# Designs tried in a protein design chat: VHH binders against Methionine aminopeptidase (map). Part 27

Target 1, 301 residues: Methionine aminopeptidase (map), of Saccharolobus solfataricus (p95963)
Amino acid sequence: MTEDELNKLLLAGKIAAKARDEVSLDVKASAKVLDICEEVESIIIENKAFPSFPCNISINSEAAHYSPTINDEKRIPEGAVVKLDLGAHIDGFISDTAITISLDSRYQRLLDASKTALEAAITNFKAGLSIGEIGRVIEKVIRAQGYKPIRNLGGHLIRRYELHAGVFIPNVYERGLGVIQSDSVYAIEPFATDGGGEVVEGKSITIYSLKNPNIKGLSSRENELIDFIYTRFNYLPFSERWLKEFSTNVDELRNNIKNLVKKGALRGYPILIEIKKGVVSQFEHTVIVKGDSIIVSTKSL
Key: E = the ipSAE of ESMFold2; O = the ipSAE of OpenDDE; V2 = 0.75 times the mean of E and O plus 0.25 times the DockQ between their complexes.

## First folded at step 11 (VHH; framework vhh_7d4b_2)

Design u4 (from t5 with F104L; at its last look DockQ between E and O 0.89; V2 from the best seeds 0.73)
Fold by OpenDDE, look of step 11:
Order: sequence, then structure tokens, then C-alpha cells
Structure u4 (fold): chain B 301 residues (1-301), chain A 121 residues (1-121)
Amino acid sequence: as target 1 above (301 residues)
Amino acid sequence: QVQLVESGGGVVQPGRSLRLSCAASGFTFSYYDMGWYRQAPGKQRELVARISGSGGDTNYADSVKGRFTISRDNSKNTMYLQMNSLKPEDTAVYYCAAGRYYKLGLYWDHWGQGTQVTVSS
């Protein structure tokens, strides 16, 4: 990791933290999720970065991966537990962070479970440590609070322009997951729930990414869209909201996206729902491992 | 060492049944979603069926709905695919996969070597 690369990572983290901390204050009952996410993304852009992925705003039993669509009218309900998940990148150097806001005081302990778990994970995070041990730490904290960790959803290794770099950071102990590497970047994101501790796929898809830009048999317009996506987002996730410059015809845009997904050019990501419809909390930081030290790039300023 | 070993494949006539098994080892089986993929000659690999870690959620490709049933026994670290009313178009190599959800989606961390299923008259 060069100094320049580190600086970009740090700056990206700082920008994401800023957006998180500012916009989280706007999470309230009856607020439009679209407004919140647009504000997040605007702050990121205004600070000369780009979103690592579309702003996620998941509510109650929605664990992750809801991002508003074009003209989305969805609003935050009263008493909601809201997960705000966002990230900024500079030149592909990615940050990833999340917090949970509860509009119901009854869920404070649930929030504390994942928040405290994250802190504990970070405290123990070091090069050479078994990744499974991080899972043990997180699991212990969450269970001690009387909640369940989500077993099949977790953190991940991050690389340049690769949000998912093939290493899973679990929220439960698992063996054989390898060790934490120096000069690597990880997202740590404990999920806690009062449900079953497992997520399943919902029916809605609001986030996409380029899967294969070289698919044959695409129309001219489809190829243009692929080029548009690749040029702007590379292989990072995107929202249909970000494609307005390509087409103002929403139906046409959605049809093209749908067709590209069917043809294997794009990947769609479904919303993740807690299997027993339990309420879910999440906190997340990006951690940079530098030798014997770690840096939390998304820490609050 | 992680291993996924498929079994139960073979050659059958149309309308017949097969039951595939996938024996898993080297990881915590119940923490993973499991799935069956298949790849026919000249075609892309496609998801056939998926089952959550607890077995509480299943999903099927439209082409196999009503004919195939995915299940798992976590006490045995084994996943199954009951294939009924088999058709020639079901001919493919069937792969067992284990996965978890990363940021935004399900990623398959482990794969078996596959087992051949041939449906022909």
C-alpha cells in the first residue's frame, strides 16, 4: 500500500463518515427514504468523491440492500429501526460504513448489541489473527445482549474498485476462514436481530452492478448502457437513479436494466430480509490494516 | 479442508426420478445457504434451487418448480435435490454450492465437482 493509496482510502472514509453523521440526523418518521439517500450521495459528491454503492436505507426486518428507486415514495414509519449504509470512494479506493437509528426506545439494546460488537471486533482486529476469531468476538457480544447474530450476512475484504473481494468477515465463529492480512482493507459489519439470525432474499431489487460487459447479442442501446455504466461505475454497484443522464424515460431504462440482467450482463441484488421478520440492527466501519496497527477510516471526525 | 461431494447422478429415462446428495465438510454447514446449479452442454451455468441455512427458505428456477425439491439435513451436513418428472432438458452437470451473503448479495464460496445427470429415452 502506497502512501497515496492510503491517503485516498482515508479521505474516502472521512467523506463517508461525514455523510453518515450528518444525514443520520435526518432519519425521522415520515421522512422520504429517497430524500435521505440523495442527501447522502450529494454530500459525497460535493466532497469530490463518489458513492461506493447506492445509499442503503433498510427498515425494521429489512436487514440490508434497499436503495430508493426513481421517484420512490417510500417513507420511514413511526417507531422504525433504520439501517443507513453508505460508502464513498476516491479513484476506486473504497469506504463502507453503516449505522442504525431507532425511532423506538425499545430497540436501544438491539442497537447496542451490534454497536458494541463492532467496537469489540475492531479492538481485536489485527494482522495474523484468525478471521474466525473476529466472528467469535462479535457473536459473544451480541448473544450476551440477548440477541442473535446474523450468521449468513457479514463483512468483507475490500479492494480497489472491488467492494467484494472474496473474504468474508463473519458475525459468528467459523473455522478455516484464513487470517487477517496486512496492507488490506476490511469492512466489519455486525448484524444483530431479535429474529432467527438468518437473512433471506426479498423480491425487490434496487441495486445493480456490471457482471459481464462482453455479453454477445446485445442491442445497440443495451451496449450503450453498458458502456455508460462501466465508464461511470466500473464494477461498483449502482442505482437506476444514477442513470438519469442516459435516459429520462424511466420505463425504457427499467426495461433495459431488466433485459441486461436476464442476459447476464448485469447482476441484481435483492433486498435481504430477516427470516423470522425480526428487527435488525447494523453498525459498520472500514478498517485498514497496516502492519501491527489498524486504522478505522470511517470513524467520526 | 472444505469439501462438497455430489452423488446420485446417472442416466434415466424421461419421467423418472433421481435424488442428488451433497455431502459437506470443512465448514459450519448450517451457516451457509446451499444451492444446486446445473450446466448443460453449450449453456451457461444456472441456479436450479437454493435453500437457506436453517432450511426455512427455498427458491427454485421456474423450469423446475413443482418437479424438484431441495432439502437439507444439518445434522448430517448434507443437502439433497429430489428430481421428479425428469425431462431431457434437465440433462446437465449438477453442482453443489455453499454461500453466504456479502455486501449486496449471495456469493458462493464453495463448489463441488459436479455430478452428471442424463435424461434420455
Scores: ipSAE 0.729, ipTM 0.881, lowest interface PAE 0.7, mean pLDDT 95
Fold by ESMFold2, look of step 11:
Structure u4 (fold): chain B 301 residues (1-301), chain A 121 residues (1-121)
Amino acid sequence: as target 1 above (301 residues)
Amino acid sequence: QVQLVESGGGVVQPGRSLRLSCAASGFTFSYYDMGWYRQAPGKQRELVARISGSGGDTNYADSVKGRFTISRDNSKNTMYLQMNSLKPEDTAVYYCAAGRYYKLGLYWDHWGQGTQVTVSS
């Protein structure tokens, strides 16, 4: 890792942390989810970075992968447990972070479970450690609080322009996952729940990414959309909200996206929901492993 | 060493049934979503069916819905695909896969070698 690459990672982390900490104060009952996520994304852009993926705002049993749609009217319910998940990049050097806000004080212990698990995971995180041992640390903390970790959702290795670069950071103990590498960047994101400890796909798809830009048989308009997506987002996830410059006709845009997913040019990411509809908490940091030390790039400023 | 080993493939006549098995070892089976994929010659690999780690949630490709049933037995670390009313278009190499959810959705961490299913007279 060059010093320039490290500085971009650190700056992307600071910008994501700023957006997270400022916007979390606006997560209140009746607030529009669209307003919250546009504020996140605006802070990132105003600070000369780009969102590394669409702002996620996931409520109660929704664990991940909801981003507001164009003209979205969804509002935060009374008593909601809200996961705000966001990231920034500079030249493809990515930060990824999340916080849970509860509007119901009865869930504070659930929040503490995932937050404390994240702190414990970071304290133990070092090059050469078995990745499965991080899962053991997270699992132990969450179960000690009387909750379940979500076992089929977890953190990941990050590389330039790659949110998921082929390594899973589990929330439960598991052998055979390899070791933490030096000169590497990871997202650590414990998920805790009072439900069954497993996620399944819901029906809503609001986040997409480029899968194969070379699909044959596309119309000229479809190819223009692919080029627009690649030029602006590379292979990073995007929202329909970021495609307004390409088309102001929302129905046409959505139909083009659906067709491109069907034809294999794009991939859609369904919302993830706790299988028993239990409430989910999540906290997440991006960690840079350098030599035998670690740097939390998304640490509060 | 993670292993996924498919079995139960073969040559059958149209309208017959076949049951595939996928034996898993080297990882905690119940933590993973499991899936069956198939790939016919000259075609892209496609998802046939998926089952959650607990077995409580399943999904099927439209082309097999109502004919195929995915199941799992976590006590035996085994996933199954019951394939009824087989058609020539079901001819393919069938692969089992194990995966979990990441920031970029369901990712299949492990794959088997595949087992051939041929449906012909």
Scores: ipSAE 0.624, ipTM 0.842, lowest interface PAE 1.9, mean pLDDT 93
ESMFold2 (binder alone), look of step 11: mean pLDDT 91; pTM 0.923

Design u5 (from t5 with Y102H; at its last fold request DockQ between E and O 0.90; V2 from the best seeds 0.80)
Fold by ESMFold2, look of step 11:
Structure u5 (fold): chain B 301 residues (1-301), chain A 121 residues (1-121)
Amino acid sequence: as target 1 above (301 residues)
Amino acid sequence: QVQLVESGGGVVQPGRSLRLSCAASGFTFSYYDMGWYRQAPGKQRELVARISGSGGDTNYADSVKGRFTISRDNSKNTMYLQMNSLKPEDTAVYYCAAGRYHKFGLYWDHWGQGTQVTVSS
């Protein structure tokens, strides 16, 4: 890792932390989810970075992967447990962070479970440690609070323009996952729930990414959309909200996206929902492993 | 050492049945979503069926709905695909896969070597 690359990772982390900490204060009953996520994304852009993926705002049993749609009217319910998940990048050097806000004090222990698990995981995180031991630490903390970790959703290795670079950071103990590498960037994201501890796909798809830009047999308009997506987002996830400059006709835009997913040019990411509809909490940091030390790039300013 | 070993493939006549098995070892089977993929000559691999780690959620390709049934026995670390009313279009190499959700996706961390299914007269 060069010093320039490290500086971009650190700055992307600071910008994501700023957006997270400022906007989390606006997560209140009746607030529009669209306003919250546009504020996150605006702070990132105003600070000379780009969102590394669409702002996620996931409520109660929704664990991940909801981002507001164009003209989204959804509002935060009374007593909601809200996961705000966001990230920034500078030249493809990525940060990824999340916080849970509860509008119902009865869920404070559930929030504490995933937050404390994240803190414990970071304290133990070092080059050469078995990745499965991080899962053991997270699992132990969450279960000690009377909750279940979500076992089929977890953290990941990050590389330039690769939000998930093939390495899973588990929330439960596992063997055979290898060791934490120096000169590497990871997202650590414990998920805790009062449900069954497993996520399944829901029906809603609001987040997409480029899968194959070289699909044949596309219309000229479809190829233009692919080129628009590639030049602005590379292979990072995007929202339809970021495509308004390409087309102001929402129905036409949605049909183009749907067709490109069907033809294999784009990938869609369904919302992830806790299998028993239990409430989910999440806290997440990006950590940089350098030598014998770690740097939490997304820690509060 | 992770292993996924498929069995039960073969040559059958249209309208007949086959049962595929996938024996898993080297990882905690119940923590993984499991899937069957197939690849016909000259085509890309396609998802046939998926089952959640607990077995409580399943999904099927439209082309096999009502004919194929995925199941798992977590006590034996084994996944199954019951394939009824087979058609020549079902001819493919069938692969067992295991995966979990990483950021923005279900990723198939482990793959078997495949078993051939041929449906012909």
Scores: ipSAE 0.670, ipTM 0.857, lowest interface PAE 1.4, mean pLDDT 93
Fold by OpenDDE, fold request of step 13:
Parts: structure tokens; C-alpha cells; sequence
Structure u5 (fold): chain B 301 residues (1-301), chain A 121 residues (1-121)
């Protein structure tokens, strides 16, 4: 990792943290999720970065991966537990961070579970440590609070222009997951729930990514859309909201996206729901491993 | 060492049934979503069915809905695919896979070597 690369990572993290900390204060009952996410993304852009992925705002039993669609009228319910998940990148150097806000004081312990677990994970995070041990740490903390960790959803290795680089950071202990590597970037994101401790795929898809830019049999317009996506987002996830310059016809846009997913050109990501409809909390930081040092790039300013 | 070993494949006539098994070892089975993929000659590999870690959620490709049933026994570290009313179009190599969700999607961490299923008159 060069100094230039490190600086870009750090700056990206700082920008994401800024957006997180500022916009999280706007999370309140009856607020539009679209407004919140647009503000997040606006702050990132204003600070000369790009969103690593579409702003996520998942509510209650929605564990992850809800991003507002075009003209989304969804609002935050009274007493909601809201997960705000966002990231910024500079030249492909990615940050990823999340925070949970509860509008019901009864869920404070649930928030504390994942938050404390994240802190503990970071404290123990070091090069050469078995990745499964991080899972053990997270699991222990969450269970001690009387909640369940989500077993099949967790953190991940991050690379340049690669949000997922093939390594899973678990919320429960598991052997044989490898070891933490130096000169690597990880997202640590404990999830806690009062439900079953497992997520399933919802029916809605609000986030996409380019899967195969060279797929055959596409129309000229479909190919044009692929080029548009590739030029702007490369292989990073995107929202239909970000395609407004391509077409102002929402129905046509959605149809094209749907067809491209069907044809294998795009990948769609479903919303993840807690299997027993339990309420979910999440906290997340990006951690840079540099030798014997750990840097939390998305720490609060 | 992680292993996924498929079994139960073979040659059958249309309308007949087969039951595939996938025996898992070397990882915590119940923490993973499991799935069956298949690859027919000249075609891309496609998801046939998926089951959550607890078995509480399942999903099927449209082409197999109503005919195939995915299940698992976590006490035996084994996943199954009951295939009824088999058609020639079901002919393929069937692969077992294990995965978990990272940011936004299900990523398959482990794969079996596959088992051949042939449906022909």
C-alpha cells in the first residue's frame, strides 16, 4: 500500500464518516427515506468523492440493502430502528460504514449489542489473527446482551473498486476462514437481533451492479445503458436513481434494468430480512490493516 | 479441509424421480445458505434451488417449481434435492454450493465437484 493509496482511503473514510454523522441526526419519524439518502450522497459528492454504493436505509426487520428508488415515498415509522449504511470512494479506494438509530428507547440494548461488538472486534483486530476469532469476539458480546448475532450476514474484505473481495468477516465463531492480512482493508459490521439470527432475501431489489458488460444479444439501447453504467460506476453497486440522465422515463428505465438482470448483464441485490421478523441493529467501520497497526478510516471526526 | 460431495445422480427416464444429496464437511454447515446449481451442455450454470441455514426459507428457479424440493438436515451436515417429474431439460451436472451474505449479495464460498443427472427416454 502506497502512501497515496492510504491517503485516498483515509480521505474516503473521513468523508463517509462526515456524511454518516451529519445525516444520522436527521433520522426521525415521518422523514422520507429518499431525502435522507439523497442528503448522504450529496454530502459525499460535495466533498469530492463518490458513493461506494447507494445509501442504504433499512428499517426494523429489514436488516440491510434497502435503498430508495426513484420517487420513493417511504417514510420512517414511529418507534423505528433505522440502519443507515453508506460509503464513499476516491478513485476506487472504498470506505464502508453504518450506524443504527432507534426512535424507541426500548431498543437501546439492541443497539448497544452491535455497537459494543464492533468496538470489541476492532480492539482485537490485527494482522495474523484468525478471522474466525473476530467472529468469536462479536458473538460473545452480542449474546451477553441477550441478543442473537446474524450468522449468515457479515463484513468483508475491500479492494480498489471491489466492495467484496472474497473474504467474509463473521459475527459468529468459525474455524478455517483464514487470517487477517496486512496491507488489506476490511469492513467489520456486527448485526444483532431479537429474532432468529438469520437473514433471508426479500422480494424487492433496489440495488444493482454490472455483472457482464460483454453479454450478447442486447439491443442498442441496452448496450448504451451498459456503457453508461460502466463509465460512471464501473463494477460498483448503483441505484436506478443514479440513471436519471440516461432516461427520464422511469418505466422504460426499470424495464431495461429488469431485462438486463434477466439477461445476466446486471446483478440485482435483494433486501435482506430477518427470518423471524426480529428487529435488527448494525454498526460498521472500515478498518485498514497496515503492518502491526490498525486504522479505522470511518471513525467519527 | 472444506468438502462438498454430491451423490444420487444417474440416468432416468422422463417422469421419474431422483434424490440428490450433498454431504458437507470442514465448515459450520448451519451458518451457510446452501444451494443447488446445474449446468447443461453448452449452457451457463444456473441456480436451481436455495435454502437458508436454518431451512426456514427456500427459493426455486421457475423451471423446477412444483417438481423439485430442497431440504437440509443440519444434524447430518447434509442438503438434499428431491427431483420429481424429471424432464429431458433437467439433464445437467448438478453442483452443491455453500455461501453467506456479504454487502448486498449472496456469495458462494464453497462448491462441490458435481453429479451428473441424465433424463432420457
Amino acid sequence: as target 1 above (301 residues)
Amino acid sequence: QVQLVESGGGVVQPGRSLRLSCAASGFTFSYYDMGWYRQAPGKQRELVARISGSGGDTNYADSVKGRFTISRDNSKNTMYLQMNSLKPEDTAVYYCAAGRYHKFGLYWDHWGQGTQVTVSS
Scores: ipSAE 0.889, ipTM 0.945, lowest interface PAE 0.5, mean pLDDT 96
ESMFold2 (binder alone), look of step 11: mean pLDDT 90; pTM 0.911
OpenDDE, look of step 11: ipSAE 0.815; ipTM 0.913
ESMFold2, fold request of step 13: ipSAE 0.580, 0.638, 0.527; ipTM 0.822, 0.845, 0.805
ESMFold2 (binder alone), fold request of step 13: mean pLDDT 90, 90, 90; pTM 0.911, 0.910, 0.908
OpenDDE, fold request of step 13: ipSAE 0.887, 0.889; ipTM 0.944, 0.945

Design u6 (from t5 with Y102F; at its last look DockQ between E and O 0.92; V2 from the best seeds 0.00; counts 0 for: pae E 2.1 > 2)
Fold by ESMFold2, look of step 11:
Structure u6 (fold): chain B 301 residues (1-301), chain A 121 residues (1-121)
Amino acid sequence: as target 1 above (301 residues)
Amino acid sequence: QVQLVESGGGVVQPGRSLRLSCAASGFTFSYYDMGWYRQAPGKQRELVARISGSGGDTNYADSVKGRFTISRDNSKNTMYLQMNSLKPEDTAVYYCAAGRYFKFGLYWDHWGQGTQVTVSS
């Protein structure tokens, strides 16, 4: 890792933390999800970075992967448990962070479960430690509070322009996952629930990424869209909201995206929903492993 | 060492049935979503069916819905695909896969070597 790369990672982390901490205060009943996520993304851009993926707002049993659509009218319900998940990048050097806000005081202990699990995981995070032992730490904390960790969703290794670089950081104990490596960047994101401890795909798809830019048989317009996506976002996830400059005709844009997913040029990311419709909490930090130490790039300013 | 081993493939006439099995070892089976993919010659692999780690949620490709049933027995570390009313277009190599969700998407960490299914008149 060069000093320049580290500086970009640290700055991306600070910007994401600023957006997270400022915008979380605006998560209130009746607030439009679109307004909240545009505020997140505007703060990131104002601070000379770019969102590393579309701002996520996931409510109650939605665990992850909802981002507002163009002209989205969805509003936060009274009593909602809201996961705000966001990130920034500078030249592909990524930060990823999340916080849960509950508008229902009865869920405070559920929030504490995932938050404390994150703190415990970070305290134990060290180069050479078995990755599965991080899962054990998270699992023990969450279960001690009377909740279940979500076992099929977890954190990940991060590389330049690559949110998921092939290493899973579990929320439950698992043997045989290898060890935490120095000179590496990880997202640690415990999920806790009062449900079954498992996520499944819902129907809504609001987040996409480039999968294969070399698909044959595409129209000229489709190839132009792929080039636009690659130039702006590389292989990072994007929202239709970020494609307005390419096309102001929303229906045509959506049809183009749908066709490109069908043909394998893009991938879509359905929302993830708790299998028993239990309420989900999440807290997440990005950590940089440098030598024998760690740096939490997304810690509060 | 992680292994996924498919079995139960073969040659059958249209309208008949086959049952595929996928024996898993080397990982905590119940923590993984499992899936069946198929690949016809010259085509890309495509998802046929998926089942959650608990077995409580399933999804099917439109082309097989109502004809195929995915299931799993976590006590035996085995996933199954019951394929009824087989059609020539079901001819492919069928692969089992195991995966989990990351920030953005279901990622298939492990793949079997495949078993051939041929449906011909």
Scores: ipSAE 0.576, ipTM 0.820, lowest interface PAE 2.1, mean pLDDT 93
Fold by OpenDDE, look of step 11:
Structure u6 (fold): chain B 301 residues (1-301), chain A 121 residues (1-121)
Amino acid sequence: as target 1 above (301 residues)
Amino acid sequence: QVQLVESGGGVVQPGRSLRLSCAASGFTFSYYDMGWYRQAPGKQRELVARISGSGGDTNYADSVKGRFTISRDNSKNTMYLQMNSLKPEDTAVYYCAAGRYFKFGLYWDHWGQGTQVTVSS
């Protein structure tokens, strides 16, 4: 990792943290999720970065991966537990962070479970440590609070322009997952729930990514869209909201996206829902491992 | 060492049934979603069926709905695919896979070697 690369990572983290901390205050009952996410993304852009992925705003039993669509009218309900998940990148150097806001005081302990788990994970995070041991740490904390960790959803290795670089950071102990590497970047994101501790795929898809730009048999317009996506987002996740410059015709845009997914050019990501419809909390930081030290790039200023 | 070993494949006539098994080892089986993929000659690999870690959620490709049933026994670290009313178009190599969710989707961490299923008259 060069000094320049590190600086970009740090700056990206700082920007994401700023957006998180500022916009989290706007999470209120009856607020439009679209407004919140647009504000997050606006702050990131204003600070000369780009979103690592579309702003996620998941509510109650929604664990992850909901991002507002064009003209989304969805609002935050009373008493909601809201997960705000966002990231900024500079030149592909990615940050990833999340916070949970509860509009119901009854869920404070649930929030504390994942928050404390994250802190514990970070405290124990070091090069050479078994990744499974991080899972053990997280699991212990969450269970001690009387909640369940989500077993099949977790953190991940981050690389340049690769949000998920193939290494899973579990929220439960698992053997054989390898060890934490120096000069690497990880997202640590404990999920806690009062449900079953497992997520399933919902029906809604609001986030996409480029899967295969070289698919044959695409129309001219489809190829143009692929080029547009690749040029702007590379292989990072995107929202239909970010394609407005390509087309102002929402129906046409959605049809093109749908067709590209069907043809295998794009990947669609479903919303993840807790299997027993339990309420979910999440906290997340990006951690940079530098030799014997770690840096939390998304730590609050 | 992680292993996924498929079995139960073979040659059958249309309308007949097969039951595939996938024996898993080297990882915590119940923490993973499991799935069956298949790849026919000249075609892309496609998801056939998926089952959640607890077995509480299943999903099927439209082409196999009503004919195939995915299940698992976590006490045996084994996943199954009951294939009924088999058709020639079901001919493919069937692969067992284990995966977990990242941001933003299911990533398959482990794969079997595959088992051949041939449906022909």
Scores: ipSAE 0.687, ipTM 0.860, lowest interface PAE 0.8, mean pLDDT 95
ESMFold2 (binder alone), look of step 11: mean pLDDT 89; pTM 0.902

Design u7 (from t5 with Y107F; at its last look DockQ between E and O 0.92; V2 from the best seeds 0.00; counts 0 for: SAP .68 > .668)
Fold by OpenDDE, look of step 11:
Structure u7 (fold): chain B 301 residues (1-301), chain A 121 residues (1-121)
Amino acid sequence: as target 1 above (301 residues)
Amino acid sequence: QVQLVESGGGVVQPGRSLRLSCAASGFTFSYYDMGWYRQAPGKQRELVARISGSGGDTNYADSVKGRFTISRDNSKNTMYLQMNSLKPEDTAVYYCAAGRYYKFGLFWDHWGQGTQVTVSS
C-alpha cells in the first residue's frame, strides 16, 4: 500500500463518516427515504468523492440492500429501526460504513448489541489473527445482550473498485476462514436481531452492478447503457437513480435494466430480510490493516 | 479442508426421478445457504434451487418449479435435490454450492465437482 493509496482510503473514509454523521440526524418518522439517500450521496459528491454504492436505508426486518428507486415515495414509519449504510470512494479506494437509528427506545439494547460488537471486533482486529476469531468476538457480544447474530450476512475484504473481494468476515465463529492480512482493507459489520439470525432474499431489487460487459446480442441502446455504467461506476453497485443522465424515460430505463439483468450483463441484488421478520440492527466501519496497527477510516471526526 | 461431494447422478429416461445428495465437510454447514447449479453443454451455469441455512426458505428456477425439491439435513451436513418428472432439457452437470451473503448478494464460497445427470430416451 502506497502512501497515496492510503491517503485516498483515509479521505474516502472521512467523507463517508461525514455523510453518515450528518444525515443520520435526519432520520425521523415520515421522512422520505429518497431524500435521505440523495442527501447522503450529495454530501459525498460535494466532497469530491463518489458513492461506493447506492445509499442503503433498510427498515425494521429489512436487514440490508434497500436503496430508493426513482421517485420512490417510501417513508420511514413511526417507531422504525433504520439502518443507514453508505460508502464513498476516491479513484476506487473504497470506504463502507453503517449506522442504526431507532425511533423506538425499546430497541436501544438491540442497537447496543451490534454497536458494542463492532467495537469489540475492532479492538481485536490485527494482522495474523484468524478471521473466525473475529466472528467469535462478535457472536459473544451480541449473544450476551440477549440477541442473535446474523450468521449468513457479514463483513468483507475490500479492494480497489472491488467492494467484495472474496473474504467474508463472519458474525459468528467459523473455522478455516484464513487470517487477517496486512496492507488490506476490511469492512466489519455486525448484524444483530431479535429474530432467527438468518437473512433471506426479498422480492425487490433496487441495486445493480455490472456483471459482464461483453455479453453478445445486445442492442445498440443496451450497449450504450453498459458503456455508460462502466465508465461511471466500473463494477461498483449502482442505482437506477444514477442513470438519469442516460435517459429521462423511467420506463425505458427500467426495461433496459431488466433486459440486461435477464441477459446476464447486469446483476441485481435483492433486499435481504430477517427470516423470522425480526428487527435488525447494524453498525459498520472500514478498517485498514497496516502492519501491527489498524486504522478505522470511517471513524467520526 | 472444505469439501462438497455430489452423488446420485446418472442416466434416466424422461419422466423418471433422481435424487441428488451433497455431502459437506470442513465448514459450519448450517451457517451457509446451499444451492444446486447446473450446466448443460454449450450453456451457462444456472441456479436450479437454493435453500437457506435453517431450511426455512427455498427458491427454485421457473424451469424446475413443481418438479424439483431442495432440502437439507443439518445433522448430517447433507443437502438433497429430489428431481421428479425429469426432462431431456434437465440434462446437465449438477453442482453443489455453499454461500453466504456479503454486502449486496449471495456469494458462493464453495463448490462441488459436479455430478452428471442425463435424461434421454
Scores: ipSAE 0.790, ipTM 0.903, lowest interface PAE 0.6, mean pLDDT 96
Fold by ESMFold2, look of step 11:
Structure u7 (fold): chain B 301 residues (1-301), chain A 121 residues (1-121)
Amino acid sequence: as target 1 above (301 residues)
Amino acid sequence: QVQLVESGGGVVQPGRSLRLSCAASGFTFSYYDMGWYRQAPGKQRELVARISGSGGDTNYADSVKGRFTISRDNSKNTMYLQMNSLKPEDTAVYYCAAGRYYKFGLFWDHWGQGTQVTVSS
């Protein structure tokens, strides 16, 4: 990796950490999820970066992949366990980080399970180590607290404009995943639950990405939307909230997105829900592996 | 060394049944979502059915609901597709796939070579 690429990764991490730490203080009962996620995204933009994906705010048994819609009225419930997941990029050099906030003290040990697992994973993270051994570390910590890791959701290799670049960082021990590579960027994101330890897709889809910009049979307006998406977001995920400059007619915009997903131009990402409706906690950092050392790009300022 | 090996394909008359199997090795089977895809000549590959690692959650394409049943036996590292009331439009190569969730989606990391299913008189 070049010095310029490293500096962009570090700056993107610093900006994501700033947004995470400042906005987490506003996660309170009755707060609108839209207000929280827009503040995250505004801080990122004010600091001369772009969100690498729509701010996620996932509540209780929702593990991941909810982002507010246009005019979203959803509010944080009393006693909620809230995962705030966000990231920034500069020229496609990505940071990815998450924190869990609980408004119910009964879940403190659940939060501690995934937080301590993340700390242990980072302490053991080094080039040449088997990726499955990171999963063993995470699994051991979470199970020692009396919880289950989520086994079919995990961390990932990151590349320029690619949130998942073909390598999975598990939350359970698994052989055959290869070794941690130097000059690489990984997201490490333990998930713990009091449920069954598995996620399934829900019905809600609020996050999309470009899949195939060259689909035939699109209207002129549909092609304009595809060009708008590619120019602004490349292949990174986006929210309908980021398309207001293209169209202020929400019904028209949603119909266009629906048709483009159906035609294969866009991909939609359903919300992920714990299979037994158990409560989920998550903590996440982005780490850069350089030589024999690692750098946590999203560490608190 | 990951392997997914499909079997049970063949030629059948409309209205009959087939049962496909997918034998898995080289990875921890119960940690993966499994799926059946199919591809007819000249068409895009489409998801037919998906089953969670535990077997506790399934999804089906609208075109096969009520006729096809996906299942798995984690003690045998095998996934199945029971295909009832077969129609000519079910003719395709059927592929086994294994995947997990990472940021923003289910991704199919492993694929089998496919097995042909032909439904004709």
Scores: ipSAE 0.671, ipTM 0.859, lowest interface PAE 1.5, mean pLDDT 94
ESMFold2 (binder alone), look of step 11: mean pLDDT 92; pTM 0.929

